# Designs tried in a protein design chat: VHH binders against DegV domain-containing protein DR_1903. Part 10

Target 1, 288 residues: DegV domain-containing protein DR_1903, of Deinococcus radiodurans (q9rt62)
Amino acid sequence: MIAVTTESTADILPLQLGYSGIHLLPVPLGHQGQVYSERELPPDQLVNLIRTTGEPARTLAIDDEVVARTFEAALQGSKSGRLVHVASGSRFTPHFEVAARVAGQFGVRVQVIDGGTVSYALGVQALHAAHLADQGADFGQIARALAELRERTLLTFAVESLDFLRVNGRIGNVAAFIGNWLGLRPLLAVEAGEVVSKARVRGQAAAVRTLLSATHQFQHQTGETLRLYCGHTIGGEGAAEQLQGQLQAVYRDLPAPLHPLGSGLTANVGPGVVAVLAFPRRFGLGHA

## First folded at step 1 (VHH)

Design Q6 (framework vhh_7pa5_2)
Fold by ESMFold2-Fast, scan of step 1:
Order: sequence, then C-alpha cells, then structure tokens
Structure Q6 (fold): chain B 288 residues (1-288), chain A 122 residues (1-122)
Amino acid sequence: as target 1 above (288 residues)
Amino acid sequence: QVQLVESGGGMVQPGGSLRLSCAASGFTFSSYWMSWVRRAPGKGPEWVSTINSGGSSTSYADSVKGRFTISRDNAKNTLYLQMNSLKPEDTALYYCATGSKYWYGSTHFDYWGQGTQVTVSS
C-alpha cells in the first residue's frame, strides 16, 4: 500500500493520525523572531501569546531537509515503497513547490499532489487518499479521486479580521476588503485554489446564517448526502455550536461535528473564526 | 426522534462469545458512520469500534482488535458487534452511537442508545 503524508496545518485530529497512518510534515510557527512547533504552541497558548503581545503569529517556510526526512520516515512504513504527499494549495503556500522539488530526489517513489486548499479540507483529502491506498489504489486513482473531491468540497468561513491573512501574505484577492470593520465580519471561501470574499456581515448570527445558506446551496447543487463539519478557532466555539444546531435542525439525519482548528490555521485566520466544511459522504475517510 | 436500541448482552464466561445488535430508527441510518462505545462500572466511556456508512471501512480499539467484528445491514437499519474471546475486562454497558471517535474525539457522538450490559465472569 501507498503511504500518505500531508502538512501539520491540515488539522487532522491525533486519533485520525493513529487510525490512518498518515505522517505529518511539520510546518513551523513564528512569533516575534521565535520559532515554535505546533506541539510547543497549541491553539490556546498561541492565541494567548497573540493577545498578550499584540502581534500576530505566522506559518513559516518549510526546509528541504525536513521534507526529505518526513518522506523517508513515511516510506519506512510503506510495503509498496511508494508515497503520496498531499500539499496545501500552491496559491496559498510555497509548500507544494518545495515538496515537489524534494520528491525529485526519490524518483517515482514519491508523488506530490497540489491539494488546492488548506486546513481540514486538505486533511480530508489526505484521509481519503489513505483510505484509497488501504483499498489498493495506485497513484493515478488517488490523484483522480482527490481532484473529484476538491471539485465537490465547500469550505467557507467567517473571520474577525483580515489582519492575520495579511501578515501571513495570504490576503491576495481580498485585500480590497481590508479596513476598520467594527462589528462586521468578512465571509470568505476557498474556491479554485484561492481565498475569495463572499460577503461582509454584521454579528455572529448573520455570519452563521450565511454559512448555513452556503451549505443549502451546495447541497442542492451536488444532489448528494453530505459530510458536514463546523470548524472553529479559539473564541469561535459559540458560533460553531450555533452553526451545528442550525445545521442539525435542517439536516437532522446528518452529523455536523465540531472540529477544532490547529495553531497553523489559527495563525493565518486568527481567533474567533467559524467555518463550514462540506463534501459528499461517499468520500470515505476511514482506515482499517 | 432518533432512537437506537441495543440488544444481545448477557452474562458469559471468559473465552465466550456474544453478538450485540443495535436497531436504528428516526434517521437515515445508511448515511451515518456508526460506533460501539462501552462504559465499565466507575469508568468513563471507551470507544470500541467504528464502521463507515457503506460498511467498507472499519476500525477497532487496540484492546479488542482481532477479537471483535463490527458490521452493519443498511437494509435492516441494524448495527452489529460480534464479540469473541471475551475477557473479564470487557465487562461494561455497550452503547450504539452515531459518529466516530476518530472524527472529533472520544466523547462527542451525536446520538446514543440506552446500552446493553455485557458481564464476563467465571
């Protein structure tokens, strides 16, 4: 079977890492000249550090040597001697380019996929790749399935501020919306490998209602039973619980679990974020 | 209203076998991942096993792997747990639950049944 790796910023839960066998490529965190691993700076401590200092944290460039070590470690567990790495979207980070370059040292043993997304949407791709690998799928089958999953994934979220994306260099196409928005929350989505602005709404209830509306439209367009997640950063728990309640009222037959987002994602979007992630349920995430 | 009704528990000697069933109603069973969770007297809940919506993928706690088999019949809206080589440590109330420990942590399941008691004693 093919081994699977992805980034520590993919927000895969520790229990899911144990289940899937996925190896994580660590993405370092920076704050005021100091470098941290995600283990050294979990989300609650990262948010406290940001609030105490008044300075946002950043995700940093990955090192070629760290990538090579990660690939070698994952290959040690691969019976086929093959590895698929699912990288965050090439328009969000340089990580795809670094991973693809390092993969060249491994010949045909390591293949790198541009995940075109971030956070648990990336994590879902890695989990699905691990599921397919466990079923005996080859690289081409995995790549095609992940391309289909990307096309049929909704990731939309409300942020308190665009400052975190700006500091990390990820503001791009939403830079026109930067400003003093007291009481207004930007509503953003990941579409075609980019962050796009969808709306600017006042208050938590309006943000939650807009995420619910986006989910309704997506469900109608796909025509399939969905897997739903209510993502949140520190301070976004109440909004995520409200979103979960509203999703359960509409889709009472579908689970919509809360999903805590990690430090790498929190550094890029800030505290107080609420998100919905949705994709067709047929994309299996389980592993034997 | 969602209803999960467990059955098949009982008293058995070490090395024995039991088959648990969970009858589901009030929701689209075939769309849900399903789990078995147990709670021993005086202990917190322990995740035991998960099966995906289509039945193609299963996972097990290390303590039961190789001894227990989870399965489902979507046409009958029923979840099963075949328990072989039972040990005294398997004594617990066994709950049928929607969801998976691997999705969002060990205690966050959407719906639980009332449980069925399994007692393993000499």
Scores: ipSAE 0.000, ipTM 0.114, lowest interface PAE 18.4, mean pLDDT 83

Design Q7 (framework vhh_7pa5_2)
Fold by ESMFold2-Fast, scan of step 1:
Structure Q7 (fold): chain B 288 residues (1-288), chain A 121 residues (1-121)
Amino acid sequence: as target 1 above (288 residues)
Amino acid sequence: QVQLVESGGGMVQPGGSLRLSCAASGFTFSSYWMSWVRRAPGKGPEWVSTINSGGSSTSYADSVKGRFTISRDNAKNTLYLQMNSLKPEDTALYYCARSLYGGNPYYFDYWGQGTQVTVSS
């Protein structure tokens, strides 16, 4: 089988890592000159650190040596001697370009895919790649399936503040005008490898209703049965539970599990975030 | 329905220049790496150049490096290839291709119809 790697910021759960065999490329975190791994600074501790110091945290560049060692370790576990790496979108982070450069040292053995997204949307691509690899798919089949999944993925979320995206340099054209609207929650989406603004809403109930509406529109456009995930950062649990209840009332017999988001994503979007991730169910993630 | 339509080909003398364009439709153009691939008479397809989804990273075949420039306009869903200092050996049908992978080997899932470039005196 082809081995699969992705970034620690892909928010894949420990149980999913266990059964999928995916190896993670660690993305370092920075806070006040100190460097941490995701393991050393889990989301609750990260939020506490930001809250007590008043200073934001940042995701940092990955060293070429760390990328090379990660690829070597994954290849040792590969029965085919081949590896596919699924990187966060090249328009969001430098991680794709670093991975692609290092992969050149391995010739045809390591191939890198630009995932065009972040967080569990990236994680889902890696899990689908691992599922296909387990079924004997070659690289071309995996790359094509991931491109199709990317085109048919909804990722939309409500943040409490744009400051976290601004500090990390991930906000582009969205940042400027929303800062003038005190008390409104920005509603954002990942589209075409970029963060785009979709709405400005007041309060948790309005944010949840807007995410539900986006999901209904997406389901109508695809016409397919969906996999649904209710993502949240620390402080967003109540909103995510409300979203889950409303999704399950409409999409009966479809699970809409809560999905806690990791420290790398939390550093970039902040606490109190609620998100919906949706894509057609035919994109398999394997079984537990 | 994915469509890639090339234009800008023609006949030029050695040392001349041409700019190729590729109009993309039926998919989210800005989410994909894009490439130019050519097929010379009697030869198989040869990769020419690749550009990442955001336009920040480009790569070129050794035979065209320093002479050709790949670029894209995501607002217009258009890919470009500026070809300078053309040689008779550059004579080929040039294809716009949607890339699934930016490394080596390159994988393409959709190709355009091609535009003919002929370099002769």
Scores: ipSAE 0.000, ipTM 0.293, lowest interface PAE 14.8, mean pLDDT 85

Design Q8 (framework vhh_7pa5_2)
Fold by ESMFold2-Fast, scan of step 1:
Order: C-alpha cells, then sequence, then structure tokens
Structure Q8 (fold): chain B 288 residues (1-288), chain A 122 residues (1-122)
C-alpha cells in the first residue's frame, strides 16, 4: 500500500493518526527568535505567549532535511515502496514547494499533491488518501479522488480579527476587507486554494447563523448526506458548541463533532475562531 | 481618559507628500498595535496600515503599498503615516486607531481619534 504523509498543521486527531498510519511533517513555530514545535507550544500556551509579549507567532518553513527524514521513515513502512504527500495549499504556505523539491530526491517513489486548503480540511484529504491506499488505490486514483473531495468541501469560518492572517502574510484576497471594527467578525471561506471574504457580521450569534446558512446552502447544492465538523481555536469553544447544537437540531441523525484546532492554525487565524467543515459522507476516513 | 489626536493633514497636489502624526495619551502606547484608517466622501471606512507594538512589523492596504510608510516613536507616544505620491483617490478623513486590549493586535479597534482631513486635488 502507498504510505501517506501530511503536515502537523492538518489537525488530525491522535487516534486517527494511530489507525491511518499517517506520518506528519512537523511545522515549526517562531516567536521572537525562538523556534518551537507545536507540541512544545500548545494553543493555550501560544495564546498566552502572544498576549503577554504583544507580538505575533508565525508558522515557519520545514527544513529540507526534516522533510527527507520523514519521507524515508514513511517509505520504510510502505509495502509498495511508494508515498503520497498531501501538502497544504501552495498559495497559503511554503510547504508544498519544500515537499515537492525534496520529493525530487526520491524519483517516482514520492508524489506530492497540492491540497489547496489548510487545517482539518487538509487532514480529511490525508485521511481519505490513507483509506484509499489501504484499499489498494494507486497514485492516479488517489489524486483524482482528492481533487473531487476538494471541489466538494465547504470550509468557512469566523475570525475575531484579520490581523493574524495579515502578519503571517496569508491575507491574500481579503486584504481590502481588513479593518476589523467594533464587534464585527469577518466571515471567510477557502475557495479554489485561496482565502476569500464572505461577510462581516456583528457578534457570535450572527456568525453562527451565517455558518449554519452556508451549510444549508452547501447541502442543497450537493444533494448528498454530509460529514460535519465544528472547528474552533482557543476562545471559540462556546460558538462551536452553539453551532453544533443548531446543526444537530436540523441534521438530527448526523454527528457534528467539535474539532479543536492546533497551534499552527491558531498562529495564522487567532483565538476565538469558529468554523464549519462539511463534505459528502461517501469520502471515507477509515475508522469512525 | 484615552486620547488620540491626529495632525498633519491638509491640501496637496497629486504627486505631493504629507506626514500625519497621532499623539496618544491615557494608555501604555508601547503595549498596543496601532492603525491608520480612512473614510473618503461617499465611502465606508477603509483600513490603510497597521504597525505592531514594537514597530518591527508593518502592513499596508494594496491601494497604498509602496507609497505610504507607517512608523511609531514609543518614547514620544506618537504614531506617524508618511504619505508619498498622493493621488486624488487618497482624499479622505484619516483616523488614528488603537487596537483593543485583550490581545493588543488581535482585537477590533476600541478607540479612534477625531481624524485629520487630507485633500488631494490639482
Amino acid sequence: as target 1 above (288 residues)
Amino acid sequence: QVQLVESGGGMVQPGGSLRLSCAASGFTFSSYWMSWVRRAPGKGPEWVSTINSGGSSTSYADSVKGRFTISRDNAKNTLYLQMNSLKPEDTALYYCAKHGSYYPFGTSYDYWGQGTQVTVSS
């Protein structure tokens, strides 16, 4: 079977790493000249560090040597001698470029896919790739399935401020929308490998209503039964619980689990974020 | 109480330059991110530029990149905006804005000054 790798910022749960066999490239965090792993600086400590110093943290490029060692380790576990790496969107991070460059050292053994997204939306692509690999799929079949999953994925989220995306250089197409005003929360989505602005609303209740509306619209457009996730960064727990309750009231037989987002994502979007991730249930993630 | 007092606006010809200042008092200026925001006649507020608490990181709206420079002097509690190559489209009331206190750079603005008028016309 083909081995699968992705990035620590894909927010895959420890149990899911266990059953899938996915290996992670560690994305380092930088703050005032110090380098941390996400394990060394979990979200609550990251937020406290930012608050006490008044300075932002950044996700950093992964060293080529670390990428090469991770690919070698994953290949040792691969019966086919093949590896697919699912990278965060090339328009968001340097990780695709670094992975693609290092993969060149491995010839045909390592193929890199541009995931066109971030966080658990990237994580579900990696999990689906692992599920397909376990079923004997080849590179072409995996690449086509992930392209379809990307096109059929809703990722929309409310941030407290655009400042975190701006200082990390990931503001892109929403730069003109910056200027967070009293109680206004930007609503953003990932579309075609870019962050786009969808709305600006007042307060948590309006943000949750907008995410719910986006989910209903997406369900109507796809016509398929969805998998639903309520993502959050530190401080966004209450909003995520409210979203979960409202989703479960409408989609009664569908779980909509809370999904905590890690330090790498928190550095880029900030605390207080609530997100919805939705895609057709037919895209299997292995075990529940 | 918190005060933000802008100055340095005026009338200039296209291609001219102006330097805006914002005198801050009533809070620990060196602990907060600061921004410049403008409002043109008939338009809503537009973010222009932001600077972090220590002055080491700056960002700009695409419409002003390469023309405007934000800076600060924490010893003088003063924020600046150097505006070069001014265009008629830069005509607006310019506000000094203080970021909120919970996370100095991660919150909405909690205070604005009275604004200073910039008019670019030939």
Scores: ipSAE 0.000, ipTM 0.218, lowest interface PAE 10.7, mean pLDDT 86

Design Q9 (framework vhh_7pa5_2)
Fold by ESMFold2-Fast, scan of step 1:
Structure Q9 (fold): chain B 288 residues (1-288), chain A 124 residues (1-124)
Amino acid sequence: as target 1 above (288 residues)
Amino acid sequence: QVQLVESGGGMVQPGGSLRLSCAASGFTFSSYWMSWVRRAPGKGPEWVSTINSGGSSTSYADSVKGRFTISRDNAKNTLYLQMNSLKPEDTALYYCARGHYDFWSGYSPNFDYWGQGTQVTVSS
């Protein structure tokens, strides 16, 4: 079978790593000239460090040597001698470019897919790739399935502040929201490999209502039974629980589990974030 | 029927020490990350410390780093917090909680189960 790798910022849970066999490419964190792994700065410690110092944290580029070592380790476990790497969107991070360059050293053994997204939306692509690989799928079948999954994925979220995206250089198309927005929560989505602005709302209840509305629209357009996840960073737990309750009231037979987001994502979007991730349930993640 | 029962709290003078214990039952203790969280009078909950399922990795809030030590005994289903060099600002109700947000070793959404808490009062 084909081995699968993705980035530590894909927010895949450790239990899911265990049964999927996915190898993670570690994305380093930077703060005031010091470099950390995500393990050294879990989300609550990261937020405390930012609050204590008044300085933002950043995700950093991955060293070519670390990428090559990760690919070699994953290939050792591959029965086919083949590896697929699912990278965060090339318009979000330099990680796709670095992975594609390093993959050139491995010839046809390593194929890199531009995941066009971040966080658990990227994680879901990697988990689906691992599931397909376990079922005997070849690279072309995996690439085609992931392209379909990307086109049928909803990822929308509310942030407390755009400052975290701004300082990480990822504000792009949402720059129009920069300025004096005291008390307003920007609502953002990932579309066509970019962060786009959808709305500005006042308060948690309005943010949750907007995420619920986006989910209803997506479900109607898709016409398929969905997998639903309520993502959050530190401080966003209450909003995520409110969203979960409202989703479960409407979609009674569908679980909408809370999904904590990691330090890499927290550095880029900040604390207090609530998100919805939705995609058709036919895209398997291994265990139901 | 998950249960977490804290003990070991009490009154101490500044500079003193206390050891808190949390007896866990109703779940496979060795499979879960465990944390200590405190709530001071009139304030919200403050995370204090976390330990991974196997006990090999620990993390601490800056306010307690170097003074507190978290540990666990999986054979006894018990979580501990050794508190040294206690300060008046450490006065709080201390809760044992299941879970944490350490990304790499298994974390649960929020702290899904909490104990009743044990009171620690540091006063001269």
Scores: ipSAE 0.000, ipTM 0.118, lowest interface PAE 18.1, mean pLDDT 83

Design R1 (framework vhh_8k46_1)
Fold by ESMFold2-Fast, scan of step 1:
Structure R1 (fold): chain B 288 residues (1-288), chain A 126 residues (1-126)
Amino acid sequence: as target 1 above (288 residues)
Amino acid sequence: AVQLQASGGGFVQPGGSLRLSCAASGRTFSDYAMGWFRQAPGKEREFVSAISWSGGSTYYADSVKGRFTISRDNSKNTVYLQMNSLRAEDTATYYCAAGTYYSGSYYDSPSEYDYWGQGTQVTVSS
């Protein structure tokens, strides 16, 4: 069995970490010159800090030594003596290049995959990798399966402001949308390893309707039964619940669970975010 | 668990050198990052230096950078602090600590260290 690692910003739930055996690289948080772990600044405290100071927080590069220690710890639990690390997209963060550099110290024992995404979409790839590893899959089989999953994943989300992505250096392709108007919410998607701008809509109801529309179009394009998740940061709970209700009205046999996003993601996208994550149900996550 | 025993302290004149040793008991020494902290009379405990579990990364307080060198020998379960060009302000009790910090950014935080040695006194005359 190949061990699996990913990043704390993959928003994998504690129960899922428990059954999957996935080890996480801790992504540090910075705010006004002070450095924190996610343990020191859980999402509610982070959002309070952002609101109180008026300044966004940022995620920082992971120290090479921390990456090496995490890989060694994960390899201790690997019966095959091998590890696959699923990194956030190389166009979003420096984490892929850091992981790939450190992996060089381990030769053939550690393979790093560019996950081409962030948040629970990355977490889903790591969980699917762990599921396949538990079934006896090798590196090549895991890499191919994750490539297929990436091509068949919808991650679309509405933010209150682009400032959080800008401060973290993750604005890239959406820089043209800088400058937010009162009541207008940028609607963004992750496509081909990049954040792309899809729309600018007025108000929560329009944002929720657009996420629903994107999900219906994606379902039509794939022709497969989907797994659905309603992601949110602090302040986005109401929008996520509205999205969940409307998705479950259409996809009656499928749960569309609420998925709280962690401090790392909150630092990058801000409070008040609502997201839909969708992918074909056949990509198993272990015990789901 | 890890037990730490610091030694090598003593009296030196300004400009002198001392080498401190911290011997660890336990089979998991090579899994821990190691740090040195010091406390002068009437002052708070302050960071001096840290070394990663592998020895590949080292960190120093600005006040000692260029004068002190931290190293480790995992085969001997020992971490060392070579102190050169000692100054009167280096007078303190020196403590070694073992921990598993979550990021290199936290190497200077005492809260990231789980185990602490008893300390060894360094006195720089003047």
Scores: ipSAE 0.000, ipTM 0.120, lowest interface PAE 18.2, mean pLDDT 83

Design R10 (framework vhh_8k46_1)
Fold by ESMFold2-Fast, scan of step 1:
Structure R10 (fold): chain B 288 residues (1-288), chain A 122 residues (1-122)
Amino acid sequence: as target 1 above (288 residues)
Amino acid sequence: AVQLQASGGGFVQPGGSLRLSCAASGRTFSDYAMGWFRQAPGKEREFVSAISWSGGSTYYADSVKGRFTISRDNSKNTVYLQMNSLRAEDTATYYCAAGLSYYPDTWDYDYWGQGTQVTVSS
């Protein structure tokens, strides 16, 4: 089987890591000159640190040697001697570029895919890759399947503040709204490997309603039964539960589990975020 | 689609053993992860064990780890649950389930069998 790696910021649950065999490339966190792993600074402690100091945290660049060690460790567990690495979108982070450069040292043994997204949307690509690898798929089959999954994925979220994206240099096309933010919650989406603004709403109920509407539109557009996830950062639990309840009222036979989002994403979007992740149910999330 | 039939339940004394079987009908059994869940009267359905598509990975609830073994035979479209050192608290209706992920949560399983009753009593 082909081994699968992705980033620690892909928000794959510990239990899913246990059964999938996915190896994580650690993305370091920085705060006031100190460097942490996600394990050393879980989301509740990260938010506490940000609130206590008044200073934001950042995701940092990955060292080439850490990437090389991660690939070597994963290859030792690969029966085929082959590895596919699914990187966060090249327009979001430098991680794809670093991984692709280091992969050159391994020749054809390591192939790197630009995941074009972040967080659990990246995580589901890695889990799907692991599922396909378990079924004996080659690199080309995996790459094509992940490209299809990317085109059929909805990732939309409401943030409390644009400051976290701004400080991390990831505000892009939504920067124009900073000067006129009048207590409105931005509704953002990941489209074509970029963060885009979809709406500005007042209050939690309006934010949840907009995410629900986006899900309905996406389901109608694809015509397929969806897998649904209600993502949240610390402080976003209530909004995520409200979203889950409303999704369950419409999609009564479909689960819409809550999915806690990790420290790497929290550093970039802040606390109080609620998100919907949706993709066609036929994409498998099993073990490799 | 896949249809599942669980069997092998019955009456057994504490410390005894039973093997449950789950037979699948349909062409795509090997595309599904398989899980075993159980439900005692008046309680929520709880996770017992799960196995990946290939059988290369397994997962167990803490309450059964070391006592139960899950396995599958894709050539026979069947999943097994070998239950050893049975206890009174293992008494429940046991359900097999198929899904695209073997996450130990009912949320990730799309197809469910009718269930087979296991009673552990002296």
Scores: ipSAE 0.000, ipTM 0.173, lowest interface PAE 16.1, mean pLDDT 84

Design R2 (framework vhh_8k46_1)
Fold by ESMFold2-Fast, scan of step 1:
Structure R2 (fold): chain B 288 residues (1-288), chain A 125 residues (1-125)
Amino acid sequence: as target 1 above (288 residues)
Amino acid sequence: AVQLQASGGGFVQPGGSLRLSCAASGRTFSDYAMGWFRQAPGKEREFVSAISWSGGSTYYADSVKGRFTISRDNSKNTVYLQMNSLRAEDTATYYCAAKLGYYSGSPYWDEYEYWGQGTQVTVSS
């Protein structure tokens, strides 16, 4: 069995997927010179900290020694003596580059995959990798399967403000929307390892309708039965409930939103976000 | 909830300057995007400027770009509108408004939940 690691920002726990065999590489948070783990600064406390200080928080680079210790711990549990690490997209974060550099110390034992995405879309790649590892898949088989999953995944979301992406240096290809803002909520997607702009919508109801339409278009395009997850950050509860209700009318058996997405994602996209993740049900996830 | 009090209006001649202030009550000021709107006698309410919750993004109506500057101080619960090179057509009652959420702001007055009482600006020779 190849061991699997990913980042704490993959939001595996909020997805209620509960796969205990995955080791998480902790992504640190910075706020006004203080460093926190995501455990020390959960999403509600992070939002309160931002609110009371008026200052955004940032995700920080992971120390090489922390990466090495995480890989060593995961390898101790590996029956094959091998580990695959699924990193957030190299165009979003420095985490892929750090992990790839440290993995060099381990030779062939550790391989790093650029997940080309973030949050629970990254989380489902790690869980699918663990599922395949449990079935005896090798590195090459896992890498190819994750590439296919990436191509067949919808991750789209509505933000309240581009300020959070901008201050974290993640604004990239959507920066042009800052000048053309007209009191509209940006609707964004992750495509080909980048954040892209899909629409600008006025108010919560329009944001929910647009995410619903994107999901229906994706289902029609793929022609496959989908697995769906609705996500939100603190403040996005009402929009997430509305979106889930609309999706439930068509797709049924959606997981209930349990808790908000984690602090690492919240620092980068802000509070009040609502999102949908969709991919074909044939991509198996590890046992709960 | 937030309460807003606008101040700093007055009489100026064309080419003059004024700074308007909008003081907010409450601990949650940084949760609000802020806007300035104005209304001249017999005219509809129009957008002037907006600032995001953090102050990182600012927006201006075409009629005031390059002349007006919006800023905020979250530690003082205050938004400012610096008005330079004032013209007769800038004569209006100026209102500050707050929109809940970590928004970039909005040019649409109907999206703002909380409004100040207004401060009169008169530009005349």
Scores: ipSAE 0.011, ipTM 0.477, lowest interface PAE 9.2, mean pLDDT 84

Design R3 (framework vhh_8k46_1)
Fold by ESMFold2-Fast, scan of step 1:
Structure R3 (fold): chain B 288 residues (1-288), chain A 124 residues (1-124)
Amino acid sequence: as target 1 above (288 residues)
Amino acid sequence: AVQLQASGGGFVQPGGSLRLSCAASGRTFSDYAMGWFRQAPGKEREFVSAISWSGGSTYYADSVKGRFTISRDNSKNTVYLQMNSLRAEDTATYYCAASRYTYGSLRESEYDYWGQGTQVTVSS
């Protein structure tokens, strides 16, 4: 069995970590020269800290020593003596580059995959890798399966403001859409390892309807039964519950679980975000 | 969308066993992960165990691993906590809770529906 690692910003829930045996690289948070773990600064405290100080928080690069230590710990639990690290997209974070550099010290024992995405879309890739590893899959089989999953994933989300992406340097291809957004909520997607603008809508109900529409369109496009997640940052709970109710009305026998997004993601996209994550159900997570 | 009623508590001697039940009303029980939490007199509430929506995954606090078993029957809208090898430290009011997150959570704040609790007293 191959051990699996990913990053704390993959938003895998603590119980899912317990189920899967995945080890996390801890992504540090920076605010006014102080460094925090995501556990030390949960989303509500993070948002309060940003509001009271007027200063943004940032996700920081992981120290090489911490990466090496995490890889060593994960390898101790690996029956095959091998580990795959599923990294957040190389265009979004420095984590792929750091993990790939440190992996060089371990030779063939540690392989790093560019996940091409962020947050729970990355978490799902790591959970699928752990599921396949538990079934005895080799590195090549895992890499191919994750490439297929990446190509067959819908990740789209509504933000209250582009300011959080802007101050963290992650506005990408949506920079042209920053101006003249009075009263409108941007709808964004992760496509081909980049953030892209899909729409701009007025109000929560319109944002939820657009996410629902994108999901129906994606299901029609794939022709497969989907696995669905309603993601949210703090303040986005009501919108996520509305989305969940509408999805469950259409896909009555399938769960559409609410999924809380952590402080690392919140620092980059802000509070009040609602997201849909969808992919074909055949990509098993072992615990759903 | 679910109401919970915990039962099965009582007095038991150290080394004894109890099975707690949590009965849910409502057709959406299978959409929820379920957790058990406990609160000893004068202490904060702590996590004990969780089971995913399907029953395919279970998790236990380190203090109860190997002694407690969580299970669920979605056809009966019930979750169970089988408690073996009970210790004086297990004395607490036990609460069942339903999580809006189908895999469950270690955080009380991520459980939206709570039972009224059932008292477990382990004493000689």
Scores: ipSAE 0.012, ipTM 0.449, lowest interface PAE 8.5, mean pLDDT 87

Design R4 (framework vhh_8k46_1)
Fold by ESMFold2-Fast, scan of step 1:
Structure R4 (fold): chain B 288 residues (1-288), chain A 123 residues (1-123)
Amino acid sequence: as target 1 above (288 residues)
Amino acid sequence: AVQLQASGGGFVQPGGSLRLSCAASGRTFSDYAMGWFRQAPGKEREFVSAISWSGGSTYYADSVKGRFTISRDNSKNTVYLQMNSLRAEDTATYYCAAGPSYFYTSEDDYDYWGQGTQVTVSS
């Protein structure tokens, strides 16, 4: 009933977009003064550009007019004439503030939720919102359900470098832990709308073991059957496959699909990333 | 739910050692990550060390690495901080905290806090 929008950086797969009817607000990419869409600079080409130039890429601010046009397009496809927009965390990006300001032009028709997260963790909030909207939920019910999902979501990941988060201004409290980590991989998590440091480990096997341990602790804390996703950027495929195999060995009844991460996320975390996303299965994603 | 009681603080000379203890009540102690934070007079509270629910992973602030060791005994519902080679700048009230996360380095990420135990390092 209520239409749902989120950002192109939410890493929702094309098939899931087809089933959910979610409209994406395009987040532009910048590299050395040039502006790209994700279509113009897919993840493999983005990583090659970063490697050959030695310069990281950035996600850029979204123009108010692009936000307005995205909202109008979603509303035209809406059966109820109402829209909920799930924005990346307000402490990560300016996108929430821009979306909230533009939503004011639409009165009660557009409501904006601070998703408090990024990447597919944001994507699953949007997918759950779409699922609830199809069940006839109102805005307040959707907002409460997303707040519950946010509190019961594990997003933990291993990066090769903190430079990508730093250059995009998304390093936050992790900046306090920049230091002597030569040859180590930082293990990070998204908690309470911020990136936090979890560990520093050497090598792929140690990174995978740490993600498994975090998942096991999270399962213990929730006591619920989980949905599991093994996220990766270019170069992280092997680690993600290893994580998937180990998760399937421990949680035999649960699928743990590989989830490729897009260019916007890759610009912010870099190549070689492996991640686990986990949340209770009762948070339905509709057909996906 | 968990309640925390910190102890083991006191006066020590530079180069000395102290062992802090944090006793927890409740049947779910083993489900929580545990952390130590400290606050010196006139300063903000800062992270010192954390240990995962199983004890399999530990994390330390750069200022204490190689000198402090965190450990836990889930059978005794207790977390420990062994403090060696103490320096004047380690003088602070030390707080233990429990949270649901694997590792927390921010005080805002901890749900339960002990009352604190004072450590004074002075000649």
Scores: ipSAE 0.000, ipTM 0.115, lowest interface PAE 18.9, mean pLDDT 84

